VH-VL binders against o27280. Designs and how they scored, part 440

Target 1, 266 residues: o27280
Amino acid sequence: MDSMNVPEVLEIKRIVEESESVKTFIFSWDFRREVRPGQFVMVWDFRDEKPMSVSLIDPVRSEIGISIRRVGEFTDRVHGLSEGDLLGIRGPYGRGFELMGRDILLVGGGIGMAPLAALADEATARGMRVDALVAARTADELLFLDRLEAAGVNISTCTDDGSCGFKGFAHERLLTLEENHDMAAVCGPEPMMFQVMRILDERDVPAQLSLERYMKCAVGICGQCCLDDTGFRVCAEGPVFWSQELSRVREFGRYRRDPAGRRVPW
Short names: E, the ipSAE of ESMFold2; O, the ipSAE of OpenDDE; V2, 0.75 times the mean of E and O plus 0.25 times the DockQ between their complexes.

## First folded at step 20 (VH-VL)

Design ce11 (framework fv_cemiplimab; at its last look DockQ between E and O 0.91; V2 from the best seeds 0.88)
Fold by ESMFold2, look of step 20:
Structure ce11 (fold): chain C 266 residues (1-266), chain A 118 residues (1-118), chain B 107 residues (1-107)
Amino acid sequence: as target 1 above (266 residues)
Amino acid sequence: EVQLLESGGVLVQPGGSLRLSCAASGFTFSDYGMTWVRQAPGKGLEWVSMISGSGEWIYFADSVKGRFTISRDNSKNTLYLQMNSLKGEDTAVYYCTRGDYSYPFDYWGQGTLVTVSS
Amino acid sequence: DIQMTQSPSSLSASVGDSITITCRASRKIGHYLNWYQQKPGKAPNLLIYEASTLQSGVPSRFSGSGSGTDFTLTIRTLQPEDFATYYCQQSLTTPYTFGPGTVVDFR
């Protein structure tokens, strides 16, 4: 298939500044290449290539959006680009979120709201009731609030410093929310996801969680994105996993491995 | 073979400050989150604070928030608890234990006694 | 915060007895419950985690059961070394609260 190993060079059509540290890059996209919320693309800046979640899926306008947080050399270079500049994109890759039932809870931390915003659009378009818990360190880092509100999502917020909404962590806020959801979708810092998953497990809410790991090939052949003990490849069997799949993954919430195979704790 | 050794517990006046240390050996320290638990004389156990393996994720009991800080030096295999604005209710044996949100508290040190008295 | 209670607060028993200790959480905590043993003048020791899983090196006379809000620690055929204080602790969420303890004394 054409998207598996070779990036397509695409022009940046629009840039949306979501926060001081997050931009969404919008590209024209031929939707004969289907894209699902929770899938990712490899973004190539002609020097390096990184996985990024799809945050906007708009078949009507033939557009895809990719939200990128400035965190290092690669993302600094990409953030320096302008409309009309070029990026390489391969994908989409991985297993996306599956919607079920009528009531869904989204729990997102920081940039983890990106794939959940795409999922929220699909869920509301299907007529589902959507609650979102949007978490960040500070109010300035809460993402996609206006977009979620416009889509009819019921928003709860929390910030570590208390500058907006509940002061505290996402799992602490979750304990104060309604327990009547048919499913949940979770994406954010892995320690947050672990603690949230534990609460959702107690509630018997089916949950899907999106993991992030180091990737090179993104097509399941190099082994760089494998999870200890199970052999799950984040780029192929994930990045979205059911909570019962993750309950067998010893490293989830505890550590990851760098490119050299060294254990790196969260 | 896992060993945890607390030190630094002394008598201190109310409003004072004190730093506790916990020396770890027999395991890869940076792979594990760490926790402080205290026990007032003749009383039960109280969870105080915990820190993830990287040191990035830190949690406190409400009774100590804003007064205590927790840190670790992974190169020295050492966990710290900085206690400021000490009160009589902080009088306790302070235990260092291995565990965080993802692990139970499976190994404990001998404890170090902090006494807050005028 | 999730309040943990234990019953009884203390009990007296003889070597060879079988005893049970109960622990109740103020809200459902699933199976996220640990048990610890503490002998006088000593640090606590982990006995059981996730309600029913024995820690390595813990004798099989110890067992845990329960889910939701109600949990039980059972010690079958008490040995002299089992006279101690026993604490439950919820592991669902921060803060990781302990029960007040149950003192098991020699009769």
Scores: ipSAE 0.799, ipTM 0.910, lowest interface PAE 1.2, mean pLDDT 91
Fold by OpenDDE, look of step 20:
Structure ce11 (fold): chain C 266 residues (1-266), chain A 118 residues (1-118), chain B 107 residues (1-107)
Amino acid sequence: as target 1 above (266 residues)
Amino acid sequence: EVQLLESGGVLVQPGGSLRLSCAASGFTFSDYGMTWVRQAPGKGLEWVSMISGSGEWIYFADSVKGRFTISRDNSKNTLYLQMNSLKGEDTAVYYCTRGDYSYPFDYWGQGTLVTVSS
Amino acid sequence: DIQMTQSPSSLSASVGDSITITCRASRKIGHYLNWYQQKPGKAPNLLIYEASTLQSGVPSRFSGSGSGTDFTLTIRTLQPEDFATYYCQQSLTTPYTFGPGTVVDFR
């Protein structure tokens, strides 16, 4: 376990351009170190370190993939890297998704589809029926459609501008879909997840939701990712939470903390 | 004490434009999403639009999509509704309410009357 | 969109009476239902949220119940100030929709 907390310097094996703003970086991985969909790793570019969800888990090729959206200085640097370049990776960390039942619904928004894509692969490999609602602002921001289709996932899309699939938001599209699921996994912007969670609650579908919050240590020590009033640490008790757990989290869908600890509204 | 005060309601011609304002006080404005609800004379309540605390998340009723825009200035504790291409059926008292997808509409302004008529 | 209906459209009652207003959704909405009171020329006031939770400051004579598609608002021992129009509103999903309202007037 001690070795897990020391970044391993890994070579970027491949880079997949998922969209204009999202790249997936592929690394060789020793699967003696277990990794689950929904867990995250800390990516170190030798200047800064950021948590990133694992979007690909391939035991056959002994590879993992990390999908990164270009959103700031760190990600700008990483997006400038090429195959053969080096990154530091430590982890995995956090609680991943738990699969149950036979029929699973995935609801993802934007880069939130990253951990769900990995979950879809595992679910389909286990012989589960997988429905995926993939949401994005525009068609060109819809992620992993080809991968999901190849895995046998039944895909529904929705876009804010109607450029692909249902015109509207994920929670709106969800109301028009079949209700027969044993569980749901959700990841995306918290306003989306909050509204999706209500629909799933109404349908009595057990739901797991993955939070994306600012993390620093990833080991539950620094408290930067602690959720108000609950004591939940996103890096330790999460990032995947059951809906019942999140129902106790006052700030969920309402606000978050920035790196300085200030409240930022959604 | 939480207070919401709407303003800007006047008589306009069909096809015209109007901007409503809602001044908020008595609470941390940015902590709450805000909503516009309207009520035609002698009729019931109709949800119009909603905006999150940061202003990034916006929702509209189909009846006003493409014609209305919602915005907020958290530095001024003010909510806005820009109404373009106004129609007769837009005639209503417009209420500013505190609340969004996560909160019920627990506080309301007195409303401002918008009349669209030739 | 989720359609909301109310019954009755209007009712007459006396001070001291107990009355019940019904709200129905066109589809299941769980417990995501709010009740509002509106007096003539005034803005609506929140009474009940999440089907049965009483808003702070609202008298205990008001109560809400129900889940799924059928909901009820009950006013026990009707007071003079309770004569008004009452609206239900689903809060499950956008667009949020209101019932047509129930007018409670003097007998």
Scores: ipSAE 0.930, ipTM 0.963, lowest interface PAE 0.5, mean pLDDT 96
ESMFold2 (binder alone), look of step 20: mean pLDDT 93; pTM 0.948

Design ce12 (framework fv_cemiplimab; at its last look DockQ between E and O 0.94; V2 from the best seeds 0.86)
Fold by OpenDDE, look of step 20:
Structure ce12 (fold): chain C 266 residues (1-266), chain A 118 residues (1-118), chain B 107 residues (1-107)
Amino acid sequence: as target 1 above (266 residues)
Amino acid sequence: EVQLLESGGVLVQPGGSLRLSCAASGFTFSDYGMTWVRQAPGKGLEWVSMISGSGEWIYFADSVKGRFTISRDNSKNTLYLQMNSLKGEDTAVYYCTRGDYSYPFDYWGQGTLVTVSS
Amino acid sequence: DIQMTQSPSSLSASVGDSITITCRASRKIGHYLNWYQQKPGKAPNLLIYEASTLQSGVPSRFSGSGSGTDFTLTIRTLQPEDFATYYCQQSLSQPYTFGPGTVVDFR
């Protein structure tokens, strides 16, 4: 376990251009170190460190993939890297998704599809029927469609501008789908997840949702990712939570804390 | 004490434009999404638009999409509704209310009357 | 869109009576239903949210029940100040639709 907390310097094997703003970085991985969909790793570029979800788990090729959206200085630097360059990776951390039943619904928005793509691979490998609702602002921001299709996932798309699939938001599209599932996994913007969670609750579908919060230590010590009133640490008790757990979290879908600890509204 | 005060309601001609304002006090404005609800004379309540605390998440009723815009200035604790291409059917008392997808509409302003007529 | 209906459209009652108003959704909405009271010339006031939770400051004579598509608002021991119009509203998804309202007036 001690070795897990020390970044391992890994070479970028491949870079996949997922969209204009999203790249997937592929690394060799020793699968003696278990990794589950929904878990995250800390990515270190030798200047700064950020938590990133694992988007690809390939035991056959002994590889993992980390999908990163370009959103700031750190990600700008990482996006400037090439194959053969080095990054520090420590982890994995956090609670991942649990699979149950035969039919699973995935609801993802934007980069939130990253952990869900990994989950889709595992679910399909287990012989589960997987439906995925993939949401984005525009068609060009829809992620992992080809990969999901190749895995045998039934895909439904929705875009804010209607450039692909259903015109509207994920929760709106979900309302038009009447099929029941044994469980659901959700990841994306919290306003989306909050509204999706209500629909799933109405349908009595067990749901797991992955939160994105500012994380510093990743080991449940610093408390910067602690959720108000519950004591839940996103890096330790999460980032994947059951809907029943999140129903107790006052800030879910309403606000988050920035690196300075200030409340930021959604 | 939570207070919401609407203003800007006047008589306008069809095709005209109008901006409504809602001044909020008594709570941390940015912590809450805000909603506009209108009520035509002698009729029921109709949801119009909603904006999240940050202003990033916006929703509209189909009846006003493309014509109305919603915005907020958290530094001024003010909610706005810009109404363009106004129609007779837009005639109503417009209420500002605290609430969004996560909160019920627990506080309401007194409303401001918008009349669209030739 | 989710359509909301109410029954009755109007009713007459006396002080001290117990009355029940029904709200129905065109599809299942779980417990995501709110009740509002509106008096003439005034803004609506929230009474009940999440189908059965009483809003702070609202008298306990008000109660809400139901789940799925059928909901009820009950006012026990009707008071003079309770004569008003009552609206249900679904909060499951946009557009958030209101019922047509139920007018409660004096017998």
Scores: ipSAE 0.917, ipTM 0.956, lowest interface PAE 0.5, mean pLDDT 96
Fold by ESMFold2, look of step 20:
Formats: structure tokens, C-alpha cells, sequence
Structure ce12 (fold): chain C 266 residues (1-266), chain A 118 residues (1-118), chain B 107 residues (1-107)
């Protein structure tokens, strides 16, 4: 049994610039600690610690990749690092995606494509047919398109401003796409996920959705990632939930809680 | 308990602009998304626009995109609809209602009449 | 846009009657359908959401059923206050379109 809750200090092996605001940081990884698509790690910059999704899982090269969007002070500092610099990583944590059937739909918004890119690699390696709906505000924020294409994924794009693909929201594009997948995996802004979930429910497509909430311990002890009024802990029972589980979660798509426990609407 | 009160409906000329307001009370305004629905005289209901509780997520009917803007001031419990480049077909009673993509439209104001005519 | 139709466009009924109003969507919308009542000169009032769930405070003589594309609103034992216009509205995706309405008149 390894030290499970102490960050391992790892050297940044490579940095891939995915967009102006998103970088993928690649580390050597000992796969005695198995990592599944949809699980997350806590990234420590020696001052603060934030949960980040795993976007690349490569046991052959003994590497993981973690995609990080620059959105604040912590991520600004991490984006300023170079190859050879150090970060602490603890985990992985949480419940990842479960694959079923032969035909899977991925619906990702912005950085939410990161865990779905890892899932796409797993699904294609298993011989599944993979369709992906990749959404962003603008064309330059569409992530992982070349990687998904190289893996044999069938890609549809949409952008809010119409600069690439369908002009509009992901759920609007979804209404015009094939209706008969065996399952779906969804990750992105929670209002997008809610509206996508409604369409998938109408189609009777089993769906798994990845939620984001404030976390401190990441192991289910502190209670900071609990969902009203179910008691589900995003870091333990999630971050990936079946749509059936989320139907019991009144806050999904509607609000979240800030670090002080105050209700914040989407 | 829940009250929604629209104001600002007047006669305006085609091409003109008008700002409607909706004053909310009896609930925590910022917890709820809000919607504008309009009804032309003698006609049915037409969804116009909606805005999430934070104001971050905004949706419009195609007939008003680019001409109308929706906003809210959560510190004043007030929803707004800015209407520009008004046309005759915008003539309607405008209702403020509580609801968005995640809630049905459960409480409605009594409406304010906008008339677009020369 | 998801087009909504209603039948009949109007009907006449007496107090005590049971009536049924139908609503049809131009594509499958699952159970994401709401029903509203509007009396002359008044704002609409929510009756039913998600096809069959009765809004709090709405009398149990109102019921909704259906899924997919075809939905019904049933009013059993019609009361004097039930003479109004009834609208269905899809809630699957924007634009959140309404049906054209069904006028329920006395007689």
C-alpha cells in the first residue's frame, strides 16, 4: 500500500500548448497506481492545491497528462512553469467513467474535453465507435481535435460565436445528431451538462456526467464536496455520476456552494 | 408571497428603443433564472429570452437576437429587457416570469404593454 | 424550433363535464412538457410540469399524460373557474415554444 494522501513531487516532462489558455503537463507515472478516465488528481504548487482532470493515460510510455486552463492565480503560476520544474501530485481520486456497449457519444465543453479525451483513447482501444461533440465559445478554444481525429473519433464541433462548426450551444447541436448510442459521457459547464442530460434522457441513452465542486481533502473526509440533499461526495462517489443518480440531486444544473458553504447559482 | 411587477411599456416608434423592468419580491431573486414571454393582442404566448440566476447564461428567441438584451441586477431584485430596433411585430404584452432551462415558469407578473406604431 | 400544436382550438362545455385537450410536438420531447392556464386579462398560471406533475396548489381534477410527441391535459368535473385558455409548452430546449392555445368556453 503506497502513501495515498501525500503528494509525490514529480518533474514536468513535457508541456503541450493546447490553446492560448490550456496547457497539458506530462509526467512520468508509476502505473502500480492505476488511473482511469474521469478520475482526478490534486496538483500542488507548494502553496496551494487544486483538483485537475487527467487527460492522458499512457501505461506504455509510463506517462500521465494533466490539462490545466489558466483561470486564476494558482493556474497562472502553474502555466508559468517549464519542463524540468516540479509539481506535487496526489491521487488519483474519484470514480471514473464506465464503458458499455459499442457506440459511445462524448459531449465536452471547453476544458471538459480533457477527461473525455482520455476516455476516447480507452474506448477506441477497446474497439468502440466513438462520436464526439466538441463545444467551446470560439474556434480557438476547441480542444483535442487533432488527437481525437487521429484516434478515429467522429467529431462534430460547435461554437457559441459560429466561428467553427455549428453556431450555438452543445445541446442545440445534439438535437440534430444520431439518437441511438449505447451510452454517453458528458463533461463541461454544468448548465450545458444539465441541458444535454435532458436530451439524452429523452433518447433513453444512459449517460455519465462529470461534476466539479470545491474540494479540500479529496478523500471524502472533510465534507466540502457534498451535494444537496443526497450526501454524495463529488471526490468519492463522483466526480462521474450516472444521470439516474443526478436525477436525485436538486442542485445539479441549478447551483453550487462556494468554499464558505454559500449557495451560488449558475 | 412571490410578486413580479413589470414596468416600462409605452408607445414607441418603429426603430426606437425601450427598456422594460421587472421588480421581484417574496423570494431570493438570485437563486432563480428569469424569463420574458410576450403575447401579441389576441394571440398566443411567445418565449422571448431567459437569463440564469448569476446572469452568466443568456438565451434568446431568433426573432429578437441582436436587437434585445437581457440583464439582471441581483442587488436590486430587478430583471431588465433592453429592446432596440423595435418593429411592429414586437407589439405585445411583455410578461416577466420566474424560470429558466432548469425550472418551469411558475410565477408570472401581470405584464406591461409595448406598442410599436408610428 | 420545436413546433407545438393543440386540439381543439376551442371547445364548449358545461360545469361538471370532463374534457381533454391534446398537444403535439413536431419532434420527440420526452416528458418535457408543461401546461398553463390563462384567464382573460390575466397572466398565465402553471398547472402541470414534466407532462404529469401537478404544480402545488392546483386542484387534483387536473391531470396530464403522454410522452414523446403526444400529450393530453384532462380536467375532470369542470368548475366555473376552469373556463380559460390552456397552453402547452415544450421545455426540452430553447426556444421554449408554446402551443397556440385551446379556449374552453361555457356552454
Amino acid sequence: as target 1 above (266 residues)
Amino acid sequence: EVQLLESGGVLVQPGGSLRLSCAASGFTFSDYGMTWVRQAPGKGLEWVSMISGSGEWIYFADSVKGRFTISRDNSKNTLYLQMNSLKGEDTAVYYCTRGDYSYPFDYWGQGTLVTVSS
Amino acid sequence: DIQMTQSPSSLSASVGDSITITCRASRKIGHYLNWYQQKPGKAPNLLIYEASTLQSGVPSRFSGSGSGTDFTLTIRTLQPEDFATYYCQQSLSQPYTFGPGTVVDFR
Scores: ipSAE 0.758, ipTM 0.890, lowest interface PAE 1.4, mean pLDDT 91
ESMFold2 (binder alone), look of step 20: mean pLDDT 93; pTM 0.948

Design ce13 (framework fv_cemiplimab; at its last look DockQ between E and O 0.89; V2 from the best seeds 0.86)
Fold by ESMFold2, look of step 20:
Structure ce13 (fold): chain C 266 residues (1-266), chain A 118 residues (1-118), chain B 107 residues (1-107)
Amino acid sequence: as target 1 above (266 residues)
Amino acid sequence: EVQLLESGGVLVQPGGSLRLSCAASGFTFSDYGMTWVRQAPGKGLEWVSMISGSGEWIYFADSVKGRFTISRDNSKNTLYLQMNSLKGEDTAVYYCTRGDYSYPFDYWGQGTLVTVSS
Amino acid sequence: DIQMTQSPSSLSASVGDSITITCRASRKIGHYLNWYQQKPGKAPNLLIYEASTLQSGVPSRFSGSGSGTDFTLTIRTLQPEDFATYYCQQSLSNPYTFGPGTVVDFR
């Protein structure tokens, strides 16, 4: 019933170093607790608790993977852990991606490729054609390329500095691509997602975009993840939203709010 | 009332450098992205560069990329444009305006004239 | 780069007239188009964004329409303060190109 709302203490089964700054932590998982691409979990290191996207969903091996970028004190502590160490996990929470049609475009920036890698596995398993545009600041930060290739995904890359693939931003590359897709899934820096969404809207491609906001409860009661004017709760109605839903959200692409409710620009 | 005030436009020789400033007031400066647009004498408007509210997201027109840099100081409510390797084609009135990739250019300064001539 | 054109390049009109200005993009831009007014010696002013949404404080005699590649600005019951140059501008992606302008002169 409410077991999802109390952290379960789990042993880190395996750690994969995806890059210098990103590790995937793999746990055994009882799939009676269903997990879908685009959902998140709250990760508790016995001092602090943060939301993290699920990047691997493997019912055959009874495993989930959670990819974490080292960006601050919490993630530094988690990156210092070893196989056999313990973390608290509660969830999954949120609304995941919905697949439709036969042809899907994935557009991911940095760690935003994590939930999209999980989605790519599901899409290819259904026999869909999957194209992925993988973006990062530099080549060393491009994530999951080998995994996507092994799954049969058609990959395009772009880097801000031009060290791999197209030199420039993801939306600039997307504008130059000739593509027909039944849907798109987008996750990454919110300014990237805004600019990508605008191009997809012009092309009449249905898009789902995954947002990140500050979270406390993760179950929709505390109000910390609410979006201005709509009252959408990222942890409940999201984190994955359709582009039509986001068209009503004035803050998307423009700002977010800190825990004190202050406006913080992108 | 939202106000934007450009300064620093002068006559410079080709190959020279110049820094423009835009002082902002009447709104929370850090909440908004900012843009430079220029207009050569008797000509239309040309988008030059833009910077997000945090300063993290920066874009340039191809004609100025590598020669111009854009920055902001949110503690001083000021937008800057550093122009290097100036050419005759850079001669224009330079406007600062409030707006970025996410919304239109809704408030404009009066402009400052940059003349590049030998 | 997305090229923007405007038609006509200039027109003459009288107070009370209804006028239209056309803007065309070199590729589809959806509804991502803005209109600006610039009076002689002054900075531009935003009139319309997203093809048809009137900026606050702009008189209701201004309206915009269109999508894809073809857009129209309409001014009904032209007033003395409306004699100016009008620019369209695409807002799909950088570089955020402007049209060449349409000069509206007093007859």
Scores: ipSAE 0.786, ipTM 0.904, lowest interface PAE 1.1, mean pLDDT 91
Fold by OpenDDE, look of step 20:
Structure ce13 (fold): chain C 266 residues (1-266), chain A 118 residues (1-118), chain B 107 residues (1-107)
Amino acid sequence: as target 1 above (266 residues)
Amino acid sequence: EVQLLESGGVLVQPGGSLRLSCAASGFTFSDYGMTWVRQAPGKGLEWVSMISGSGEWIYFADSVKGRFTISRDNSKNTLYLQMNSLKGEDTAVYYCTRGDYSYPFDYWGQGTLVTVSS
Amino acid sequence: DIQMTQSPSSLSASVGDSITITCRASRKIGHYLNWYQQKPGKAPNLLIYEASTLQSGVPSRFSGSGSGTDFTLTIRTLQPEDFATYYCQQSLSNPYTFGPGTVVDFR
């Protein structure tokens, strides 16, 4: 376990351009170190370190993939890297998704599809029926469609501008779908997840949701990712939470803490 | 004490434009999403639009999509509703409410009357 | 869109009476239902949220119940100040539709 907390310097094996703003970085991985969909790793570019979800788990090729959206200075630097360049990776950390039942619904928004894509691969490999609702602002921001289709996932898309699939938000599209599932996994913007969670709750569908918060240590020590009133640490008790757990989290879908600890509204 | 005060309601001609304002006080404005609800004379309540605390998340009723815009200035504790291409059916008292997809509408302003007539 | 209906449209009662107003949703909405009171010329006031939780400051004679598609608002021992119009509103999804309202007036 001690070795897990020391970044391993890994070579970027491949880079997949998922969209204009999202790249997937592929690394060789020793699967003696277990990794589960929904877990995250700390990516170190030798200047800064950020938590990133694992979007690909390939035991056959002994590879993992990390999908990164370009959103700031750190990600700008990482997006400037090429195959053969080096990154530090430590982890994996956090609680991943649990699979149950035969039919699973995935609801993802934007980069939130990253961990769900990995979950889809595992679910389909286990012989589960997988439905995925993939949401984005525009068609060109929809992620992993070809990959999901190839895995046998039944895909429904929705876009804010109607450029692909249902015109509207994920929760709006979900209301039009009457099918029942044994469980659901959700990841995306919290306003989306909050509204999706209510619909799933109404339908008595067990749901797991993955949160994104500012993480510093990733080992539950620093408290930077602690959720108000609950004591939940996103890096330790999460990032995947059951809906019943999140129902106790006052800030869920309403606000988050920035690196300085200030409240930032959604 | 939480207070919401709407303003800007006047008589306008069909096809005209109008901007409503809602001044908020007594709470941290940015912590809450805000909502506009309207009520035609002698009729019931109709949800119009909602904006999140940051302003990034916006929703509209189909009846006003493409014609109305919602915005907020958190530095001024003010909510706005820009109404374009106004129609007779837009005639109503417009209420500013505290609440969004995650909170019930727990506080309301007194409302401001918008009349669209030739 | 989720359509909301209420019954009755209006009712007459006396001070001290117990009355019940019903709200129905066109589809299941769980417990995501709010009740509002509006007096003539005034803004609405929140009474009940999440189907049964009493808003702070609201008298305990008000109560809400129900889940799924059928909901009820009950006012025990009606007071003079309770004569008003009552609206239900679903909070499951936008558009956050209101019921048509129920007018409670003096008998």
Scores: ipSAE 0.920, ipTM 0.958, lowest interface PAE 0.5, mean pLDDT 96
ESMFold2 (binder alone), look of step 20: mean pLDDT 93; pTM 0.943

